# VH-VL binders against Myosin phosphatase Rho-interacting protein (MPRIP): the designs that were tried, part 6

Target 1, 108 residues: Myosin phosphatase Rho-interacting protein (MPRIP), of Homo sapiens (Human) (q6wcq1r43to150)
Amino acid sequence: KPIYGGWLLLAPDGTDFDNPVHRSRKWQRRFFILYEHGLLRYALDEMPTTLPQGTINMNQCTDVVDGEGRTGQKFSLCILTPEKEHFIRAETKEIVSGWLEMLMVYPR
Key: E = the ipSAE of ESMFold2; O = the ipSAE of OpenDDE; V2 = 0.75 times the mean of E and O plus 0.25 times the DockQ between their complexes.

## First folded at step 1 (VH-VL)

Design o12 (framework fv_ofatumumab; at its last look DockQ between E and O 0.04; V2 from the best seeds 0.00; counts 0 for: pae O 7.5 > 2, placed apart)
Fold by ESMFold2, look of step 2:
Structure o12 (fold): chain C 108 residues (1-108), chain A 120 residues (1-120), chain B 107 residues (1-107)
Amino acid sequence: as target 1 above (108 residues)
Amino acid sequence: EVQLVESGGGLVQPGRSLRLSCAASGFTFSSYSMHWVRQAPGKGLEWVSTISGSGYSTGYADSVKGRFTISRDNAKKSLYLQMNSLRAEDTALYYCAKDYPYDEGYFDYWGQGTTVTVSS
Amino acid sequence: EIVLTQSPATLSLSPGERATLSCRASQSVRSYLAWYQQKPGQAPRLLIYDASNRATGIPARFSGSGSGTDFTLTISSLEPEDFAVYYCQQRSYWPLTFGQGTRLEIK
C-alpha cells in the first residue's frame, strides 16, 4: 500500500562524487513511491502501472543522511544500504524534509 | 496536439539584448523540463539552456553562461530566453524543445524556431 | 564536456540501399544517446532514444545500436524521404551535446 510519493532527482547508479567527471553527470528525474512494507520504488512517471526503473529496500537501510557533503548539492540525501549508497535530491528544502521524515523510520 | 511556437527573434547589433518567447500547448507544460537549442546557419545543433518543470533548476551551455537567462511562466504556458551581451556567434535559429520523457535530456517536440541575427 | 564525432560527414546512397551512420563519444555515455533527423527547412525529429528505442511513429527501418562510446544508426532500406541530416545527442553529462551531423544525400 503506498504511503508517500513524489518527484525526486536520482544520481545515476555508480556515481563517484570524488571523481570530477562523475560529478557532472545529469541526475535523473523519477517518481518515487514508498510502500508501507518498506519498498521504495521509482519510475519515469507517477502512474503505479509504469514499469519501475528500480527499487530500494528500506528494510535493509542502515542510515539516511544529509547528502550535501558528498554530492555538493543542496537538498540531497544519501540512503545507505549494505549493497550500495543511493543519492536523491529534491528541488526545495520542504520536499527533502518531507522525504527525510518518511525515510528516517527505517534505519536501526 | 503538442505545439511549440517561438517568437522574439530579429536583427540586432553586437552587445544588444533580445528576449525570446515560446508558447506551449497540447501537454501539461509544468510537468516537463524545457530547453533552448540553437542552430547557426549551415551548422549543427547546440544545446543552450534547460529549465525544470517547476522552474527551480536551470542549466546553461558555457558559451552563454552569465549572458543568457532561461525562465518560464507555468500559468501562461510560456518559456523565455533573455539574451544579453549578444555576439556574432550567437547568430542562429533558436528552437524551443520539450523534454522526453521527464527531465531526461531528450527532445521529442520542437518548435519551428525563431531567427536571431547579430551583426554590425 | 562530451564530444560526439559522427562519421561519415556525408553519405551518398540510392533509395533501397542500407545506410549505416556512426557516432563516437569522447567518453562513455553508457546507453544515453539519441538520434535525430532534420530535413531541409524543418525542425529536428527524434528517431531513437536510449541508444536503441524507436520514438513513437518512427518506421521500423530505423534502428539504433551501441553502448559506451560507439553507436550506430541503421536505415535498412532507404526511402526517398530519408535523405536528410542526422544528429546524435548524449544526455549522460552536462552540458548536453550533439554530434556535428551526417548528411545523407541521394547518389
Scores: ipSAE 0.134, ipTM 0.777, lowest interface PAE 5.2, mean pLDDT 91
Fold by ESMFold2-Fast, scan of step 1:
Order: sequence, then C-alpha cells, then structure tokens
Structure o12 (fold): chain C 108 residues (1-108), chain A 120 residues (1-120), chain B 107 residues (1-107)
Amino acid sequence: as target 1 above (108 residues)
Amino acid sequence: EVQLVESGGGLVQPGRSLRLSCAASGFTFSSYSMHWVRQAPGKGLEWVSTISGSGYSTGYADSVKGRFTISRDNAKKSLYLQMNSLRAEDTALYYCAKDYPYDEGYFDYWGQGTTVTVSS
Amino acid sequence: EIVLTQSPATLSLSPGERATLSCRASQSVRSYLAWYQQKPGQAPRLLIYDASNRATGIPARFSGSGSGTDFTLTISSLEPEDFAVYYCQQRSYWPLTFGQGTRLEIK
C-alpha cells in the first residue's frame, strides 16, 4: 500500500530553529514512504526489509506549509501535527513540489 | 569489499590549481554522501567538503569555501575535488571518505590519501 | 563551529592496562559523536559511532559512553596494536569537526 516514496532530509529531533546554533544542525537523510492509510514512515535506506526509524501520522496532520522561512533551508516543508512540528527538506524544487502535492491532501 | 583510491596530488605553487580524484568500488556509490578530509603534516584531521549521493547538495569548510569545488560522477563511481587558488595552508594529505551509514556525517571507509604540497 | 577538546593530549600506559580517553564538546552534540583510531602512515579507522555503537569488526575491548557534551572512549585491556592516536568527531552540526587527538603511547 505504499503510494509515494523517496529520499528526503529530516531535521534532527529537538531542533529549535529560533536558536542560531541549531540552524547549523546536520539534517538526517532518510528514505520516506507514504502509505495509503496515511502513515509516513522513514528509514535508513530503501530496502523493504529495513526497519523504520520513525513515523509521522498524516491522519493527524493539521497543515503542511513551506518551511524555508522557519528553517532557512531551501525546499523545506513543515508538517504540523498536534504532537509536534516535523521538518523535511528535498534536494530539488521538483522533489519538494511532488511531496507537497502528495502530503497536502491530509490537513483537516 | 569497499575500496577508495585517491590520485592527483602533487607539488604546486601558491595560486595554482589541482584536481584530486577518488575511485570507489565495493558499494552502491550513488547511495552515499562522500567527503574529503585532510590532514596537515603532523597535525589532526580537518573535514573539507561533502557531496550528497545525487550530487545536488554540497558543503565546504569555511577555509576552502569559494576556492574548492567537490563533484562526483556516479556512472564512473568517481569523486573529485577541484582546488583553485591554492595556499600554503592547504598543504596536507587528502583523504576520500565514505559516509556512514549513508549521509550521517561519519566516515566508515577511507582511502590511502593523496599528498598535496603547496610551496614555491 | 563546535569545538571538541580531547584530554589528555598524551596518555602513557602499558599493555594490559585500561585506557580512558575523554572528549568534551563546546555545546551539546546529543549522541552524535564518533571515535577513530589512526596508526602512523595509515588512514583513520572508525571505532565507535553515535557515542556507544561499535563499528563492524571492532574488538569488544573498545567501548564508548556519554551524551551531550561529555564523552569517553574506554579500552578495557590494552593490546600492543592499540597504541595509536585517537580522534573524536561530531556530526550534530555543520561544519563536521574533530578533536585535536589523544596520543596513546607505550610506557
């Protein structure tokens, strides 16, 4: 039931973009898979046997917004959930646009 | 087995250019970020530059920014470092290093290094 | 940039003894710290990553601990081949930085 997938950069957990030092934190490259049931999972590589490092429940997503102003990084998105903000970044405009289109159907 | 083999080092005068190469084998080259790390004679390690697996994203140490350019050719499984406007302080052994696990910023495999000496 | 300070600069011990090497970061790097071993004329070798995980092929006598700003590499019982320079390295922030090294020498 995977409907979309690809390599993205994920901001490290606990990153505070209002802290100037945290803005220089190295983002983590992860393979993201969006499933039909709305779970966005990420893992160290694209192998189907690789266990996920984490998940974002898109069914709880309140908004998906441009992240560049917040993160200072081009092609970044902020996924807003009641639990926390998730920041992802793509390597190109084309990649981030594709992800935005797939993810923007979830905000309630 | 993973292997990284550097080449292209030599003796050059200040202000000149040099291009380093690294031939990779034994892993899926395009899936990994690659790095150049240098070590001046008798000194410690200094990270110089990084390039993402796709080649789109790059990073540089402030000491080389604007002078060095990292690039890769995934079809040829090769990493490059174009070094322009060389200075005496660029004198070092230059290592090609593979990221671990993929793009975390650790270095699990290193080449033997290639020596760059900038002197007149 | 994040400054990593290693201590001591030089540690003189005999085979069979326990070695404890310290690395202190100028600010929290969380658990994103690695340890490398470098022998004369050789490239560095990854020993420990993410503070406490042993890299593939690294003997069990090597262990890492710590988080935040204070990290330790322990070699439980020194073998002759362990006398080398050891570097810590953080990957929490750009630029990636190394400590200045600790030289482990035979007494």
Scores: ipSAE 0.607, ipTM 0.896, lowest interface PAE 1.8, mean pLDDT 93
Fold by OpenDDE, look of step 2:
Order: structure tokens, then C-alpha cells, then sequence
Structure o12 (fold): chain C 108 residues (1-108), chain A 120 residues (1-120), chain B 107 residues (1-107)
């Protein structure tokens, strides 16, 4: 069951934020859905039939931190998993605050 | 340079098992979903299986569900396909393919394939 | 599953000519359609994704168009190396599916 969702911007895969050239790369607008079982899915749009582009298992999340220091982008978050870091951002402070509230409960 | 090298193909009798491997290099392996796609002799392409970057999510064609298992070892940058209860119709060239451009279900890089022949 | 039907089955043309290949889906796949090229004895190569985006390194003579159920791959001026089999593929629904292919042969 979906418990939270909305549009966010996702950093391109392989982005190295220590590289000034990469800092200017365009983030990708994706629709995110958080499910009650702890999976965070994102896709090109909100349609249920759209094939997901990726899934983050929040149950494996080790931390959710502010991403501005890393990315230089306001209203960004870094979701840390054992596999890799995921960088997402919202267009407003209110939106990112809502996501932070929903995601911060998972880190162990 | 992205490279995908399949191995493990061979000739087997129906009902037997075979395990395919794919060695990946030239990209951040764990960041991408990986796929198996097969091509029977003289035929078209058929999607077989998909596994997400983390390995958490998998998908299978109906024709192989319950018989094939896809897995990956991100530390070794390797993709696997365990094929059990093989049938004659499983005879094909099996390609390992990298997802593109993210985890979307397109295939931007392919190996040269490994041949699986199931025959009595 | 989504059935992709390609036409024509075989297309015979000469170098320099324009090639138009069709792919029709059994139901809408929106723009989530790709085109691949496969030469004899080689693995497929991604040409187009999301209906109209050229993959990295693909020549400008290749272009894709369409949305919903009808898609077209166009090669504006055929080069000798373009004669091959072309497949369309959808990623809108599980399972992922391919068309049966169009063979582009030299006249």
C-alpha cells in the first residue's frame, strides 16, 4: 500500500558532486512512491502501469541526511544504502521537509 | 569501455540444469539493472529476466518462471542465470544486457552471448 | 503481454535511399519504445529509446517517432552498414517484449 508520494528530482546516476562539471548536470524529474513495507519506488510518471525505473529499499537504509553540503543544491537529501547513495531534491522546503519526515524513520 | 562477457553455455539434455555467468566491466555495475535476453536460432529476441541494481527486485518471462533464477554479485561485478528443468525450447543464444539509461528497461550494452543447446 | 508487430517483414532498398520501418503495439505503451539494430553474427545495438531519443553514438540519419501504439524508425539515407535486422521493444509493461523484427536488405 502506498503511504506517501510525489514528484522529486533525482540526481543522474554516476554523478560525482566533487566534480564541478557534474554539479551542473540536470536532475531528473521522477515520481516517487513510498510503500508501507518500506520500498521507495520512482518512475517517469505517476501511472500505476508505468514500469518503475528504480527502487530503494528503505529497510536497508543506513542514514538520511541533508544533501546540500554534498550536492550544493537546496532542499536535497541523501539516502544512504549499503549499495550506494541516492540524491533527491524537492523544489520547495515544504516538500523536502515532508519527505524527510517520512524517510527519517527508516535508518537503523 | 563497457564490456559484458557471458559464459557457461553448452549442450545439455532436457531436465538438466545449467548456470550462466556474465562478467561486467567499464561501468558502475551496482547502479544498473541487468538483464538476460535470448535468441533462438534464426528467431527474434526474447526477454528472459531482469534484476535490479541492488538485486532486491527480479522479473521473469512466463516461459521461464519457476525454472530460472537470476542473481548478481555486485562485488564481483557478475550476473548469473541459474537454469533448471531445461527444455528444448530453451535452446538459444543468451545475451547479458545492461539497462539504459538508468533502470528503465532498455538495453544499451550487450555481450556476445553464450549458446545453450537443449537436446536429447 | 504487449504484442509488438513490425512491418514490413522484409524491406529491400539501395544505399542512399530512405528507409521507414513500422512498429505497432497491441495497446498504448506511451513513449516507452526502443529500436535496436542487429547485424549478422553480432549482438543487438540500441538505436533509439523513449520513441525518439538517439542512443549515444548513433548517427543522425537514424530517427524515431510515434507515441501510443504506432511507432516509426526512419533512416534518412541508407549506408551500406545499415542493412540489418531491426527490432522494436517496449518497456511500459511487464513483461518486456520485442517485435518480431524487420529485415532491411540490399536491393
Amino acid sequence: as target 1 above (108 residues)
Amino acid sequence: EVQLVESGGGLVQPGRSLRLSCAASGFTFSSYSMHWVRQAPGKGLEWVSTISGSGYSTGYADSVKGRFTISRDNAKKSLYLQMNSLRAEDTALYYCAKDYPYDEGYFDYWGQGTTVTVSS
Amino acid sequence: EIVLTQSPATLSLSPGERATLSCRASQSVRSYLAWYQQKPGQAPRLLIYDASNRATGIPARFSGSGSGTDFTLTISSLEPEDFAVYYCQQRSYWPLTFGQGTRLEIK
Scores: ipSAE 0.015, ipTM 0.690, lowest interface PAE 7.5, mean pLDDT 92
ESMFold2 (binder alone), look of step 2: mean pLDDT 94; pTM 0.951

Design o3 (framework fv_ofatumumab)
Fold by ESMFold2-Fast, scan of step 1:
Structure o3 (fold): chain C 108 residues (1-108), chain A 122 residues (1-122), chain B 107 residues (1-107)
Amino acid sequence: as target 1 above (108 residues)
Amino acid sequence: EVQLVESGGGLVQPGRSLRLSCAASGFTFSSYAMHWVRQAPGKGLEWVSTISGSGGYTGYADSVKGRFTISRDNAKKSLYLQMNSLRAEDTALYYCAKGLRYFKSGYYFDYWGQGTTVTVSS
Amino acid sequence: EIVLTQSPATLSLSPGERATLSCRASQSVSSYLAWYQQKPGQAPRLLIYDASNRATGIPARFSGSGSGTDFTLTISSLEPEDFAVYYCQQRSDWPLTFGQGTRLEIK
């Protein structure tokens, strides 16, 4: 059961923000849905029938930190898991603040 | 480098109010929970209040609940503690402290200011 | 609230000796315990978090162990700068609480 959702921008796979050239990569707009069981899924649109492109298991999340210093982009967050770092970004301060509150309950 | 500078402490009479401020620099302020921890003269550490990075979650020690209000201004990188109905027992050095990480590990204190002294006495 | 009891209240040792400081919780805090060092006139310094992880910049002679209700901070070989007051702190439940402190003093 979905408990939160919205459009966010996702950094492309393999983006290295320590490489200045990678900072110019186009972030991809995806619809994110956070489920009661702790899975954060993203897809090309908000339709329930659309196949998810990826999943971040928030139950394994070790930290959620501000991403602006790392990515150079306003309203960005870094979701840390043992497997990889996930970078997401919102269009407004209000949107990123809402997501931060929802995601901050997970870090172990 | 990380710096936390407290201000606003002073001598105040019982029943009065005081507002403490903490100016933060050297880290992404909005990403971290912030805390107030106090220490009475010659005594140990006592947690007073916590606020999450977004401000969406707050917590208070039972001894200050209903009298103290924690708040933050992320644009100004400032933390506040509004202290109402002050008692002699509130006399202490008040530290501003940065959480280590969000929530679970954010309730440990990795950087501390030098503190501001609050004395409640007639 | 979870009460943390530190023992001994005062520990008198000489430089070069091993120090073992104890912290006991009134109920299980899992591994959600930290240790701090405080010198007179100074703010506390985080040493150990989540029972056994050293904070950034903390020398290897400091180590933490334990889980549940019984925790220890060990200083393998005391340096002169290690004589201070040590506090444990739990984050398992609200309110956040500290132990009363152990004063480590020179013999």
Scores: ipSAE 0.000, ipTM 0.576, lowest interface PAE 14.2, mean pLDDT 87

Design o6 (framework fv_ofatumumab)
Fold by ESMFold2-Fast, scan of step 1:
Structure o6 (fold): chain C 108 residues (1-108), chain A 121 residues (1-121), chain B 107 residues (1-107)
Amino acid sequence: as target 1 above (108 residues)
Amino acid sequence: EVQLVESGGGLVQPGRSLRLSCAASGFTFSDYYMHWVRQAPGKGLEWVSTISSSGSTIGYADSVKGRFTISRDNAKKSLYLQMNSLRAEDTALYYCARELRYFDWGAFDIWGQGTTVTVSS
Amino acid sequence: EIVLTQSPATLSLSPGERATLSCRASQSVSSYLAWYQQKPGQAPRLLIYDASKRATGIPARFSGSGSGTDFTLTISSLEPEDFAVYYCQQRSSWPLTFGQGTRLEIK
């Protein structure tokens, strides 16, 4: 069951913000849906039936931290998992604060 | 206002060394990737080197690899280019340039006036 | 390395006319292309970044379009100060590269 959702910008997978080539990559606008079982899914539009572009398992999340220092982008978050870092950002402080509140319940 | 000012250029003989400096003002220097771009007389622009905001990521054009070293001092708001084993083909106007960070696309939004390096016997 | 080829090498036009400048990449650069203007004795000036986004302070008569390998810079109605050399630049792949330039000269 979805418990939260909204448009966010997602950094491409494997982005190293210290790498000049990776820094030139365009952040992609994706619709994110958080489900009560802890899966965070993202897709090209807001329909639950649209094929997802990817998922982040929040049950594996070790931390959710401010991303501005790493990405150079305001209102960005870094979702830390044992496998990799995920970077997302919002248009406004209100949107990123809402997401931080919803995602912070998962880190162990 | 946002400014970059280069210095250190001059006339040098082949095989010698020269160190260029770039002084930044009017912005938070430590937040930006910085670049050196050169332009030979009557020719186009050639990217030379880059350094990340922290200094951890550095890149060079193949034409200068092993001879040039880019560095920065964030406390002094300065960018440097140490040029060793200079060749006639290194003769150019050397620009210091700031990479745009606002929109995460990259482009050189602020340039200095350049400093001239002439390598001649 | 990605080679950027600009055409024409020289474009002769009069004030008030529309200028169309082309930049072709040897392989896809997606939208990671910028355009610069350089006047004699001056540093380059950023006009367009991310293929179509106008830099701060750049007049609305300048516009960029394209993606992949084919890009265009358009000046809708030339002003006397627009006669300069124009360069495209990619940041999609390492190393960073510029086109050879298009000289826009008064007829």
Scores: ipSAE 0.000, ipTM 0.585, lowest interface PAE 13.4, mean pLDDT 86

Design o7 (framework fv_ofatumumab)
Fold by ESMFold2-Fast, scan of step 1:
Structure o7 (fold): chain C 108 residues (1-108), chain A 122 residues (1-122), chain B 107 residues (1-107)
Amino acid sequence: as target 1 above (108 residues)
Amino acid sequence: EVQLVESGGGLVQPGRSLRLSCAASGFTFDDYGMHWVRQAPGKGLEWVSTISWNSGYIGYADSVKGRFTISRDNAKKSLYLQMNSLRAEDTALYYCAKAPYRLTYGDYFDYWGQGTTVTVSS
Amino acid sequence: EIVLTQSPATLSLSPGERATLSCRASQSVGSYLAWYQQKPGQAPRLLIYDASNRATGIPARFSGSGSGTDFTLTISSLEPEDFAVYYCQQYGNWPPTFGQGTRLEIK
């Protein structure tokens, strides 16, 4: 059951913010849906039936931290999992704060 | 009831160090960002430093960058400010302040302690 | 960093009068502006956040308005305890910055 959703910008897979060439890569606008049991999906549109472009298992999340220092972009978050870092960015402070509140129930 | 109690202020000579502490109670300390804000005698407020709930993000004012270090101990519900290479212009009342959110980017301050005085003078 | 300019520097009024305090930002801060009250010997107290939302326990006579670069704090009818220094603070751009304060004093 979806419990939260909204449009966010996602850093392209494999982006290395220490690499100047990667810092100029275009962030991708995706619709994110957080499901009750911790699956975070992102897709091209807001329909739950649209095939996901990717998923982040929040049950494996070790931390959710501010991303501005790493990305140089305001209102960005880093979702840390054992496999990789995921960077998302919101258009406003309210949106990023709302997402932080929803995602912070998972890290331990 | 939210309480923040600062300690560790005092009189020190230029170039020396002080460590400030802030003891928090009345809220879930681990869930909020924390800040240090200072006020020089007869002057306005100046933001000094911030730390996120998990110490994952730390920020400093340009005036203190490289000299001050913020830290927190969530088990002890305490915030710290290690102040090195102190200058006369660091003389101020230092307030511990609570963010309304876990993220510390661009916060306002919903609760403040009463402050601890730091005087840097020869 | 964003500079906040408060005006007037000092405002002299009597109890029962309306106070209007201004805060102007050098660049847009959206609605990310807070107001604080500070009495002598006391820590600042949050009055208003997000330009117009009253903080918990703050009397209805305090109201905030504005967006972008121009903000106002209004006290509809001054009480004796309202004579204090008022600071605005922005958090729309990092780092957070404060205005220089407006002193509200008894005529």
Scores: ipSAE 0.009, ipTM 0.588, lowest interface PAE 11.7, mean pLDDT 86

Design o8 (framework fv_ofatumumab)
Fold by ESMFold2-Fast, scan of step 1:
Structure o8 (fold): chain C 108 residues (1-108), chain A 118 residues (1-118), chain B 107 residues (1-107)
Amino acid sequence: as target 1 above (108 residues)
Amino acid sequence: EVQLVESGGGLVQPGRSLRLSCAASGFTFRDYAMHWVRQAPGKGLEWVSTISWNSGSIGYADSVKGRFTISRDNAKKSLYLQMNSLRAEDTALYYCTRGRSYVYFDYWGQGTTVTVSS
Amino acid sequence: EIVLTQSPATLSLSPGERATLSCRASQSVSTYLAWYQQKPGQAPRLLIYDASNRATGIPARFSGSGSGTDFTLTISSLEPEDFAVYYCQQYDNWPLTFGQGTRLEIK
């Protein structure tokens, strides 16, 4: 069952924040849901019937770090997995802090 | 395992200079803002300085502004604090810290002792 | 600068008792408040951030509450290793500031 959820901005897949052109790309507004089994799922809207655009397996997460330094965007986080880095950001400090708390349970 | 190891502390006369270093390991150093926090003998904690991931944003406590310079080398995974015009009131244990969420400190080094005395 | 005042300065209790530590801010810091534990000869350890969120690895007996100017750290049942100095810290505004500390000592 879902244990946490909300709207976040997701950096476009393949974004290289060391590339100045990529840093100007528009982040994608997605609804994120964290499930008890550790899957973090994101979709175009909050409807239960909407197909997910992607998932991040938090059970494979090696770290969740502050993303502001890398992205230049306030209230952003980097979710590190062996396969790739995922960058998300929130509209407010309260939202990003809540997500950090929920996601920090997973890193080994 | 996240580790922060400070070095460079020592006994120095007032008016002289000292440079502290902090070696980071166990995390992607370039992704974090880094900070110096100090603690005078028998006293509480005092924030000294902050540096963003790319050195583009830097802050200092009023007590050290104009005398201390924070810097970092992401390739070497190292944080530095250049301390000039040292005063007796700069005597403290200096901690290297990793910042979170604009900002609280989730990891601290063991500290390096700076004693400013004649 | 935002001043944080901790009370009491010293709290003497026995293992098994409940500890309640206070931190008051000179102006609202919303929920941008953290708590640290420091044992003699050791670096501070993060306990609580955003007023009420436990840091990774921190036992459930530690809890934080409050918002605005009045904050509390509670240890529900003291263990021998909990006798230490506790600091609050605000990160609502620059400069970052810490309280003066509360020393929790064994009775």
Scores: ipSAE 0.000, ipTM 0.543, lowest interface PAE 17.8, mean pLDDT 86

Design o9 (framework fv_ofatumumab)
Fold by ESMFold2-Fast, scan of step 1:
Structure o9 (fold): chain C 108 residues (1-108), chain A 122 residues (1-122), chain B 107 residues (1-107)
Amino acid sequence: as target 1 above (108 residues)
Amino acid sequence: EVQLVESGGGLVQPGRSLRLSCAASGFTFSNYAMHWVRQAPGKGLEWVSTISWNSGSIGYADSVKGRFTISRDNAKKSLYLQMNSLRAEDTALYYCAKSRTYYYGSGKFDYWGQGTTVTVSS
Amino acid sequence: EIVLTQSPATLSLSPGERATLSCRASQSISSYLAWYQQKPGQAPRLLIYDASNRATGIPARFSGSGSGTDFTLTISSLEPEDFAVYYCQQHSNWPRTFGQGTRLEIK
C-alpha cells in the first residue's frame, strides 16, 4: 500500500557531484511513491500501472542526510545505500521536510 | 489530550534485564512512529530507539544495538523497550516520545511522557 | 554522528530581557534543527522545528533562525516561566543528536 507520494527531482543515475561536468547535469522530474513495505518507487508519471524507472529499497538504507552540501541545490536529500547514493530534490522546504520525515526511520 | 505514561523502571544490577512500557492515549496510536529517548542524571538527551506505525521499520542507537528491543502493541496502545545485558551507562530517565509525523516519523518529538527511571548499579 | 554545541552553557538574565541562545552543528544540517525547553522534573517540550517553525501552542516571543551550521533561538522578552534548560536537536541525520543544553537562569 502506498503511504506517501509526490513529484521530486532526481539526479541522473551515475552523477558524481565531485566532477564539475556532472554537477551541471539536468535533474529529472519523477513521481515518487513510498510503499508500506519500504520500497521507494519512481516513475515518469502518477499512473499505478506505469512501470517504475527505478526503485530504492529503504530497508537497505544506511542513512538519509541533507544533500545541499553535496549537490549545491537547496531542498535536496542524499539517500545512502550500500550499492549507491541517491540524490533527490524538492521544489520547496515544506516538500523536502515531509519527505525527510517519511524516510528518516529507515537508516540502520 | 495526548498522554504518554511510562512504567517498568527500577534499580537493577549490571547484566540483568528490565522491560519498560509506555501507555498512550489521546491520539490514534496506530498512525504514528514512537520513540525512546533517555537522559542520564545531570546530562543531556540521547535518542535510543524508533519504531514505525506497523513495526516495519525499527532503528537503534549504536550504544544499545543487540541489547535492547523496541516493540509495540497497537491494539493495547502500548510501546515497549526490552533492555538486556544492562550496563552502568544505561542509567537514565527513559522517555516515551511521539513522532510529529504520521506513520514512519521524523524525530521531531511533539509529545513526551514524564519518564521512568532506570538505575543500573552493583 | 553530528555533534551539536550550544553556547553559552549558562545565561543569567532577568524577566523582560531578550535571550539569545546559539547552537552550532559539526556539519551542515540545512534547516533541520529543533529546539526543546525542559523545566526541572518535567519532560522536554518542543518549541521550534525546521529551524524557524513554532510548534503548536508556543508563544510568539519564541523564534528560531539560522541554516547550515549556525542556529539561534531568541526569546524576545523573558517571562518567569521561560527560565529552564534549552536543547537543540538535529533531525537531518540518524542517529538524532542533541546539544548539551543551555541553562537559562534568573538574575
Scores: ipSAE 0.005, ipTM 0.576, lowest interface PAE 12.8, mean pLDDT 86

Design t10 (framework fv_tafolecimab)
Fold by ESMFold2-Fast, scan of step 1:
Structure t10 (fold): chain C 108 residues (1-108), chain A 124 residues (1-124), chain B 106 residues (1-106)
Amino acid sequence: as target 1 above (108 residues)
Amino acid sequence: QLQLQESGPGLVKPSETLSLTCTVSGGSISSGSYYWSWIRQPPGKGLEWIGSIYTSGSTYYNPSLKSRVTISVDTSKNQFSLKLSSVTAADTAVYYCARERTYFGSGKYAFDIWGQGTLVTVSS
Amino acid sequence: EIVLTQSPATLSLSPGERATLSCRASQSVSSYLAWYQQKPGQAPRLLIYDASKRATGIPARFSGSGSGTDFTLTISSLEPEDFAVYYCQQYYSWPTFGGGTKVEIK
């Protein structure tokens, strides 16, 4: 059962923000849904028939951090898992605050 | 620059509610990626984290204290507050407010700015 | 809860000597460990975060090392103002602190 959702920008796979060239890559707009069991799913739109582009298992999340310093983008978050860093970005402070609130439950 | 200051009664009777306020000056409580926290230290002992609050009102509490603790934030006054119910002599401590700051790549927070602390004695 | 054990409880040293303080976690905390200095009557002061990074304004004589369960704070050459109690703190789970190590003169 979904408990939170909305449009966010997702950094392209393979983006290395320590590489200055990668900082100019275009972020991709995806619809994110957080499910009560900790699965964070993202897809091209909010339609029920749309195939997911990917998932992040928040139960494996070690951390959710402010991403602005690393990405150079306002209202961005870094979701840390043992194998991969996921960078998402909101369009407003209120949206990123809401997502931080929902996602911070998992690392603690 | 940014400073935190605790205030509230220094003496609380057993079974009553301990109530403290932290005033933030030199910066906004609602800016950046910070949690605002309460930590206590009984006389001659170590430090114990009580809980933290984000500017949205989201709270995280020490599981051993969760049933007795409420932390709230008032962004218009640049303050956050602690209420600890049903106090006993074991709650006698210096109470600190602190800022939890995300360091790049950590996500979880160290306490980088602290108030001076306020002694609260639980005694009849 | 994650328990942090600090050793020794007390270090008696003279200015100019090297101090080595240990912190052991009951389970892995990765590198999510901080060190604080506390002087009598004062609030703790953040020294080290992420196990090895110095906080702003902290002198180079302070260094942290370790990962997982075993961590060390080193003060390369003690100054008079360094005699204090030192606490480690993990933030891998909800925050917990060690029992402290007192660095005292003589």
Scores: ipSAE 0.000, ipTM 0.559, lowest interface PAE 15.4, mean pLDDT 85

